# Ledger of designs, part 7: VHH binders against Probable tetraacyldisaccharide 4'-kinase, mitochondrial (LPXK)

Target 1, 363 residues: Probable tetraacyldisaccharide 4'-kinase, mitochondrial (LPXK), of Arabidopsis thaliana (Mouse-ear cress) (q8lea0)
Amino acid sequence: IASSLYGVALQIRRSLYRYSLLQKHRLPVPVISVGNLSWGGNGKTPMVEYISQFLVDSGLTPLILTRGYAGGDEVKMLERHLRGGPVKIGVGANRAATAALFLDKYGCVDSSSLRSFFDLHERAQVWTISEKIGCIILDDGMQHWSLSRDLEIVMLNGLNPWGNGHLMPHGPLREPLLALERADVAVVHHVDLITKQSLRDIENMIQGFKKSIPIFYSKMVPKYLFDVKNARSHVALEALRCASVLCVSAIGSADAFVKSIEMTGAHYVDRLDFSDHHLFEAEDVETMSRRAKGLEHKSNCKPIIVVTEKDYDRDPEILKCLDSYTVLVLCSELQITPILETDVDSFNYTLMKALAAKFYVSS

## First folded at step 23 (VHH)

Design j01 (from r04 with G55S)
Fold by ESMFold2, fold request of step 24:
Structure j01 (fold): chain B 363 residues (1-363), chain A 124 residues (1-124)
Amino acid sequence: as target 1 above (363 residues)
Amino acid sequence: QVQLVESGGGVVQPGRSLRLSCAASGFTFSDYAMAWYRQAPGKQRELVAFISSGSDWTNYADSVKGRFTISRDNSKNTMYLQMNSLKPEDTAVYYCARVKVWETSGKYRVFDYWGQGTQVTVSS
């Protein structure tokens, strides 16, 4: 019964796939999609930032397209990180219409120039950066398939790769199957937070769906902090050395966050963990203040309160109510975790090849 | 059919307050950013306030910053403009507008639907 239902489901999937491709809009610049299998900790937005910076360094101006969902804190983080550079971030309900309007407004790099750029294998780091748009990045492109994509990257949260609260797929997992079937590249995020056996299990399951898919690995690496009262401030991680720190978070990877702070050389690290996705309220701020006062008594020095960017972006204003304490926001970036020293180069090459693929399609 | 219906306009004395409402229908309201525009006689239409679909981005004209507050209730498909400390220069027809696309830098916005407008008159 299962075998016959599998055959019918496969035919429906193939028909839907062909239907989806026939209805997609093609754009005059390369399109990279970054999607996810589950919410929380999958590295999607840090990957969009990584790709954006790589494209800028390569001499192309990216346009990032997002829907700007309510309760989504990621577009604020992305804008903050890319502020001052050439990257454009556009928001609109219809991805194709949004792309067209931005391309009309800012212009796009012509296909001849893009083809020459890729055929010569050159990085034009200084002389070819243009205000014209040279590439489009779809943030959370999995939810809308109206645009043709030249590269589809799927992010998996190593701690919860299937979105079902387990380390293996079971039950009704429609979105993961569709994402993996369409993906050109899979990236397992948070590989530093899982066992080697769990990683092997994830790899085997991915390859069970698509046997030849390239798999890359990533983690988040702390880089600097900013003061909650001035998001443009830049505080070196070394400022936490020999300090008393209260870590406050409402994320799924609180242990990794706290460990990152301990690695700075802080003298004493305390923690106040809320449930994942918790929205801070006034009474939570009072709890933070009370906990900080307790730490102050224990250490005989005024502690620094450190939060994650996700917690900050959910409600930047509520944390400013902690006037009595220095409140810093930990900023991290995605790092491709090498198995071989060349794995970063291989990933970046995959990006460049995808951009070039626009010019090698069959009729 | 997209419809935007403004209400709450009227004649008020300087220093008083007024609250405008924009009732939206014919589209998924929570998918779109919204804005208030105004047009005084003989003047060009100008942006007054902008609010993203999740209310996490807002922007105000310098002339109204600190006095006006934009808000929305996605469960009621309604956007609001609370106008405090009204001045004669605030006299205009106020339009509700739907934002088709916007750039996070604030450098680019495109509007595709407008309401009929509601008159606000501030006179002594």
Scores: ipSAE 0.658, ipTM 0.864, lowest interface PAE 0.8, mean pLDDT 81
Fold by ESMFold2, fold request of step 24:
Structure j01 (fold): chain B 363 residues (1-363), chain A 124 residues (1-124)
Amino acid sequence: as target 1 above (363 residues)
Amino acid sequence: QVQLVESGGGVVQPGRSLRLSCAASGFTFSDYAMAWYRQAPGKQRELVAFISSGSDWTNYADSVKGRFTISRDNSKNTMYLQMNSLKPEDTAVYYCARVKVWETSGKYRVFDYWGQGTQVTVSS
């Protein structure tokens, strides 16, 4: 019943912005929104990182805007991944005010330069990276209708794309499934973990909401690990081959994480799943140690404990208390997966085309 | 109508502890990062501690790191500063501040509201 009340309030607010009954703030640079219909496991934050790096490689400096509440561990991961580069990550309760303050602080690329960028890009010439902000990315932007968007991307978890179909009554609001009509691009995440028939069923459902919407596909690709005691370490995935591994996580996609570890060729894989967003305490470390000791006796070799980046970034220090065991953090990247006539090139083209359209429209 | 009201200051001996509180009203407290500043006589205000809206980001001045702990209770709209092992150089007026905007790199922060301040004096 509480979910229905939240859904009506969200729908009314959305309708007011849709019909221009409330003033939306329009910014002088392109604005990309990356969001989802349900919490967790859908690839939202990895997509924000992918887009930000793509823009940097193309010669534009992005500003990522977030509130930092429900995704604080993900913001820490973004900061760690993007540190040392030109990307700026801003936090503030009012997205429009935050954007304005950052544009004042760092400058923004003017409209004529952005138009020239899109013309030069079509000629395959790459510009020098600039500290001026050339694009804004709204992390979880489906919840923040006060800011005008030039591109709306919706992420769907291929393993559980629809959830229960209702909004979360106790946390950040999520749009009803019919809100897919507002999305410009849909991305089905974890496509490597579902059957082709399941993927076709998801595609048919998306097309039922918006027949012409471009659909793209993504997966997480494990790349390396690092030791919790040395965050600059780089451990090859091959270190897990023929090992006994205890997977420890407090994330919404624990099954995907465990499957990724199983694919490394580990001999024994055990798991210890905590609820999503659980903050590890001393009691939990003791539980991890006892579970690892049990696995050690079963497998007759000392296990490696593996955690996710999100679990590490929530509290990097508490995991260092596991002195008796090697504790590694699995680092993965989002990859656009070629399926049918879609691939990374067509995805990037779709992004650039949508952003370029901001500068061609005149009344 | 934003209000920030500090309390818990006083005169204490070196090595002792104090806990400052900042009661917030007139805004959605859980949406904002918060900070403590201090100003000693004849000196400029300096940032003492920062805490994000979800408590998952904290920063401390080097001079207080390991001795002071910032925390918040969003259900009570209150921020705290636990000050342990106090030294005479900690003597200052301590201000509660609301953070309007912050950058994760630490290069940029904007504050929009401050409290009246509460005096902390460390002397034997």
Scores: ipSAE 0.660, ipTM 0.861, lowest interface PAE 0.7, mean pLDDT 82
Fold by OpenDDE, last read:
Structure j01 (fold): chain B 363 residues (1-363), chain A 124 residues (1-124)
Amino acid sequence: as target 1 above (363 residues)
Amino acid sequence: QVQLVESGGGVVQPGRSLRLSCAASGFTFSDYAMAWYRQAPGKQRELVAFISSGSDWTNYADSVKGRFTISRDNSKNTMYLQMNSLKPEDTAVYYCARVKVWETSGKYRVFDYWGQGTQVTVSS
């Protein structure tokens, strides 16, 4: 009943926007929306990070807008990963209002300059970055209709692209499948963890909703670690080489996490799995300690405890209670994976082309 | 209409504890970050504590770190401030504020609604 009511309400709201009964705000800079159809491990936030960094590298300062309720841990991750850079992250219930305030505070790149930027970019010429906002990225943009979007990216979890077919709370779907029709680009995430047949099925499904939609592919790759005692530290993955490692996680994809650790060249790898989204308690810390001690005896070396960023962000302090062990947090990033005729270059090109269209097609 | 109502203030001796509450109404409480501010006599209003909509992000003034704890119950539309080890310098009017917009990096926060405040007095 709750699911049905939510669906109806969502449909009504969308209909109101679709028929222009509610005003959509148009912003002076390009707006990218990154969304997903279901909860959990869809790569939305990592994609936002990727796009942000890409834009920065291209010479354009992005503003990320997030609602800040669902996925606070993801926002922390973004903030940590983008710390020290020019990217702005704004949080507010009203995306339009948030955008307006940030644009007022930091300014925005004017239309003529943006046009010049895209022209130069096309010619592979360098643009000098400024603090002025040149692009806005909406985290969970598919759920927000108040802002006009120039590019809509939908992330699909390759491991569970459609869930059980039901909306939350009965299923993992956040939006009806028909929402895919609004997308300009589809990205199948965790492509390295699914079969070729499964991938084809997903592609066929996507194309069934929108035949002309470009489909890209992505995966998560380990990048570095940091010590729980110093979140600003950077520990190379090589630090795990030939080490004994206890993998501790409370995530749905624990196997993938463990596999990533194994791939670092660790000699001994043990694991302690908790339920997805489990909050660690004092008793859990004791369990971790006991397990680590056991591994120490087995491997004849003191093990390193490794947790995920999600686990860390839920409660950073509880992990510091493991004072007898080195506790590291694995940081991963999204990578566009070349499949078929697609790759990172074609993805980036598609992004830039879509953003540029704002200034050339409508004028 | 948006309303924020503070309660729990009073007069206490140094070293004692108080718990402030802020009851919110007239809006979807769970969608907004909230904050506690205080204003002492002759001083400017200052941030005491900040909490995100889902409680996953908190921030405290240096002067209250380790002593004060901000929390919220979205099911009750209420925010709390547990104040332990109170000091005379904590004497102020404490205000509840709704955060309209905030930035993850830095101190940029925009507030759109305030409560009437509750007096906290710490004296021997």
Scores: ipSAE 0.774, ipTM 0.912, lowest interface PAE 0.4, mean pLDDT 89

Design j01 (from r04 with G55S)
Fold by OpenDDE, look of step 23:
Structure j01 (fold): chain B 363 residues (1-363), chain A 124 residues (1-124)
Amino acid sequence: as target 1 above (363 residues)
Amino acid sequence: QVQLVESGGGVVQPGRSLRLSCAASGFTFSDYAMAWYRQAPGKQRELVAFISSGSDWTNYADSVKGRFTISRDNSKNTMYLQMNSLKPEDTAVYYCARVKVWETSGKYRVFDYWGQGTQVTVSS
């Protein structure tokens, strides 16, 4: 009963925001929201990273806002990947308040300069990056209605776009699907891992909710590894070539992870899958060791244990207990995948154009 | 109403241990990072330890690194500070604080609520 009431209250609140009955906070800089339709492996955080880097490369300093609880591991990943750069990452339960404080601290690019930026960008001219915040990116922004958004991106997990069968008109997916109505851009993630038919089905579903919404496609691409004993290390993917590898993961998309390892040219690939978000315990470490030992006997070489960044970030210390083996963390990045008439350039263009258009309307 | 209540303070000899607790109420505890501060007589209040909402991030003052451990139990709405190898210079009033906003790459933190504090005295 309490959960139902909460759901109703949430729906009412959303409706009130939807109909502008509740005041939305408008920020002086463009706000990009990255959301997802489903839980887990949707590429939301990697997309946030991508957009952040894109903006930096374009000459704008982004501020990423995150709640920091449900995605603690993802925040660590973001921080690690963006460390040393100009990107700011703010954590707070109230995104509006967080934004305000960061804007006060670091300043913001003025509206005239932002207009100039968009104009120059359209002309492919170089913009000098400012230390002031030029754009805000909301991680998981679809759940936060208090902030006005200039661009809303919805990530769909191609592997599980609708959750396991709960497409009931009144099911838990109703809210996520309604989010598509507000979305400016849809991105199908893990497109490299799904069939053409599945992709078409997803596209049709998206277009059924919003016919005019641009759809793009993305995938995760391995970039490098680092040793669990040194998170600042860089190990080339070639290190796995002709090696025996034990893939250990506690993520929803374990198959994708294993496939990525196979693609490195590893000679032997074994896998140990745990439940999504499972926290490794001492017993699990023993299991890992046992499995690694078995692989060693089969391959006549000492295997490398590879885990995902998410797994590492949940508990870095537990992985160090595997003293007898090299334990590496696979670092991957999101790539926009060219499909049909879409590619990274068209995606970037669409983002900038949409952002600029809404910025000019709101100014 | 947001409330933070510290406990566990006292008088101890150098080298001993204390465990402080901060009981939180009036808000969703798991949504907020928390911190311990301390203020010694005649000194400014200083950050002792920081912990993110999910315990994924922790940070310590240099003076307490290796000796103090911050932790939290979100199911109990409680934050802890395990203080080992206490020194006379650790003598202070220790405060629990709710972190409203923090930056991942720096020392920027904004606090909006404080507890009443608990006295820790380390003396021979």
Scores: ipSAE 0.579, ipTM 0.826, lowest interface PAE 0.6, mean pLDDT 88
Fold by OpenDDE, fold request of step 24:
Structure j01 (fold): chain B 363 residues (1-363), chain A 124 residues (1-124)
Amino acid sequence: as target 1 above (363 residues)
Amino acid sequence: QVQLVESGGGVVQPGRSLRLSCAASGFTFSDYAMAWYRQAPGKQRELVAFISSGSDWTNYADSVKGRFTISRDNSKNTMYLQMNSLKPEDTAVYYCARVKVWETSGKYRVFDYWGQGTQVTVSS
């Protein structure tokens, strides 16, 4: 019943916006929306990070807008990863209002300059980055109908693209599959962890809703680690090479996490899985310690405990209680994976092209 | 209509504790970050503590770090401020505020609603 009501509410809301009963706000800068169809593990936040960095590298200062509730741990990760850079992260319930306030505070790149940017970018000419906001990225943009979007990206979890087919709260879907019709770009995440057949099925499904939609592929790649005792530390992945590692996680994609650790060249890999979003307690720390001790005996070396950023961000302090062991946090980044005629360059090109096209049409 | 109602203030001796509450109504409490600010006589209003919608982010004024704890119960639409080791300089009217917008880095916060305030007096 709740799921049905949720669906109805979404439909009503969409209808209200569609029939202009609710105003859609247009912003003076391009707006990119990154959303997902299902809850959890879809790569949305990592994609936001990727796009943000890409824009920065291209010469535009992005503003990320997030609600800040449903994915607090991911936002922390994002903030940590983007710390010290020009990217702004704004949090507010009303995205339009949030955007307006940030644009007022930091300024925005004018339309003429934006046009120049796109022209120069197309010619691979250098653009000097401005401190003014040049682009807005909406995290969870699929649910924010109040803002006009120039580019809508939908992330699909390759491991569970459709869930049980039901909307929240009955199922993991936050948006109906029909929402794919609104997407300009689809990205299948965790493509390295799914079968070819599964991938084809996903592609067919996507194309069934929008035949001409560009489909890209992504995966998470370990980048570095940091010590829980020093969140600013940088530990190379090579530190895990030939090491005994206990993987501890309370995430939905524990297998992916463990696999990533295995790929580092660790000699012994053990795992301790908790339920998704489980908040570690003192008893859990004891369990971790016992498991680590067991691994130590088996491997004849002191194991390194590795957790995910999500786990760390939920409660950094409790992980420090593992005083007898080195506890590291694995930091990963999203990577566009080349499949067929698609790759990172084509993805970037598609983004810029779509963004530019929408920008010129709206002007 | 958005309403914020503070309670829990009073007169206490130095070193004692108080717990302030802010009851919120008229909006989806869980969607908004909240904050406590205070104003002492003859002084400017100052931020005391900040808490994000999901409690994942907290921030405190240097003057209250280690002594005050901000928390919230979204199921009860209530925010709290546990004030320990109170000092005379903590004497002020404490206000609950809804944060309309905030930035993850820095101190940029925009408030749109305030409570009526509750008096906290610390005196021997």
Scores: ipSAE 0.782, ipTM 0.916, lowest interface PAE 0.4, mean pLDDT 89
Fold by OpenDDE, fold request of step 24:
Structure j01 (fold): chain B 363 residues (1-363), chain A 124 residues (1-124)
Amino acid sequence: as target 1 above (363 residues)
Amino acid sequence: QVQLVESGGGVVQPGRSLRLSCAASGFTFSDYAMAWYRQAPGKQRELVAFISSGSDWTNYADSVKGRFTISRDNSKNTMYLQMNSLKPEDTAVYYCARVKVWETSGKYRVFDYWGQGTQVTVSS
């Protein structure tokens, strides 16, 4: 009943916007929406990070808009990864209002300049980045109908793309599958962790809803580590080579995390799994210490404790209580994976083409 | 209508503790970041503590770090400020504020509603 009500509410809201009973705000800069159909590790926030960095590298300053309630851990990760750069991250319940305030504060690139940018970009010429906002990225934007979007990207978790097929709270779906019709681009995440057959099934499903939708593929790749005692530190992955490692996590995809650590060339790998979203307590720290000590005896070396960014961001201080061990946080990034005729270049091209269309620039 | 009501203020001796509460109504409390401000006589209003909607982000003025703790209970539509080791310099009217918009980096915050304030006096 609750799922049905949720679905009805969504339909009503959509209908109100569809029939122009509710006004959509059009912003002076391109708006990219990154969303997902279901809860879980769909790669939404990592995709936002990727797009943000891509835009910066291309010469546009992006503004990321987030609600800041659901997924607070991911926002912290995003902020940490983008710290010191030109990317702005705005938090507010009303995305339109948030956008307006940030545009007033920082300014926006004018339409003529944006046209010039896209023209130069198409010719692979250098553009000087402006401090003014040139693009807005909506984190979890699929549910925010108040803003007009120029590009809508939907992330699908390859490990569980559809869940049980039910809407919340009976299932993991936040949007009906039919919502795929609104997407301009679909990205299947964690493609490295699924079978070819499973991938084909997902593709067929997507195409069943929208026949001509571009489908891209992505995965998470370990990039570096940092010490919990110094969040600004940069530890190379090679530090884990030939080391004993205790993987500690409270995430849904613990297996993937452990696998990533194994791939670093660690000599001994042990794991301690907690429930998804579990907040570590003092007792847990003791458990970690005991487990680490056990590993030390087995491997004849002091192990490194490695946690995920999500775990770290929930409570950075509790992890510092492991003072007898080196505790590192694994930082990963989203990578567009080449499959068939798709790759990072084709993905980037698709993004830029969609954004340029707003200004009637031929690409 | 949006309403913020502070309570828990009073007169205390130095070194004592006090807990302020801010009761919110008229809006979805869990959607908004909140903050405590204070204003002493003859001084400008200053930020004391900030807390995000989900309590994931907190920030404190340097003068109160380690002594004050901001928290919230979204199920009760209430924000709290636990003030320990109070000093005469903490004497001020304390205000709760709703944060309409904030930036994850820096100090940019936009407030749209304020409470009436509650007096905190620390004196021997």
Scores: ipSAE 0.773, ipTM 0.914, lowest interface PAE 0.4, mean pLDDT 89

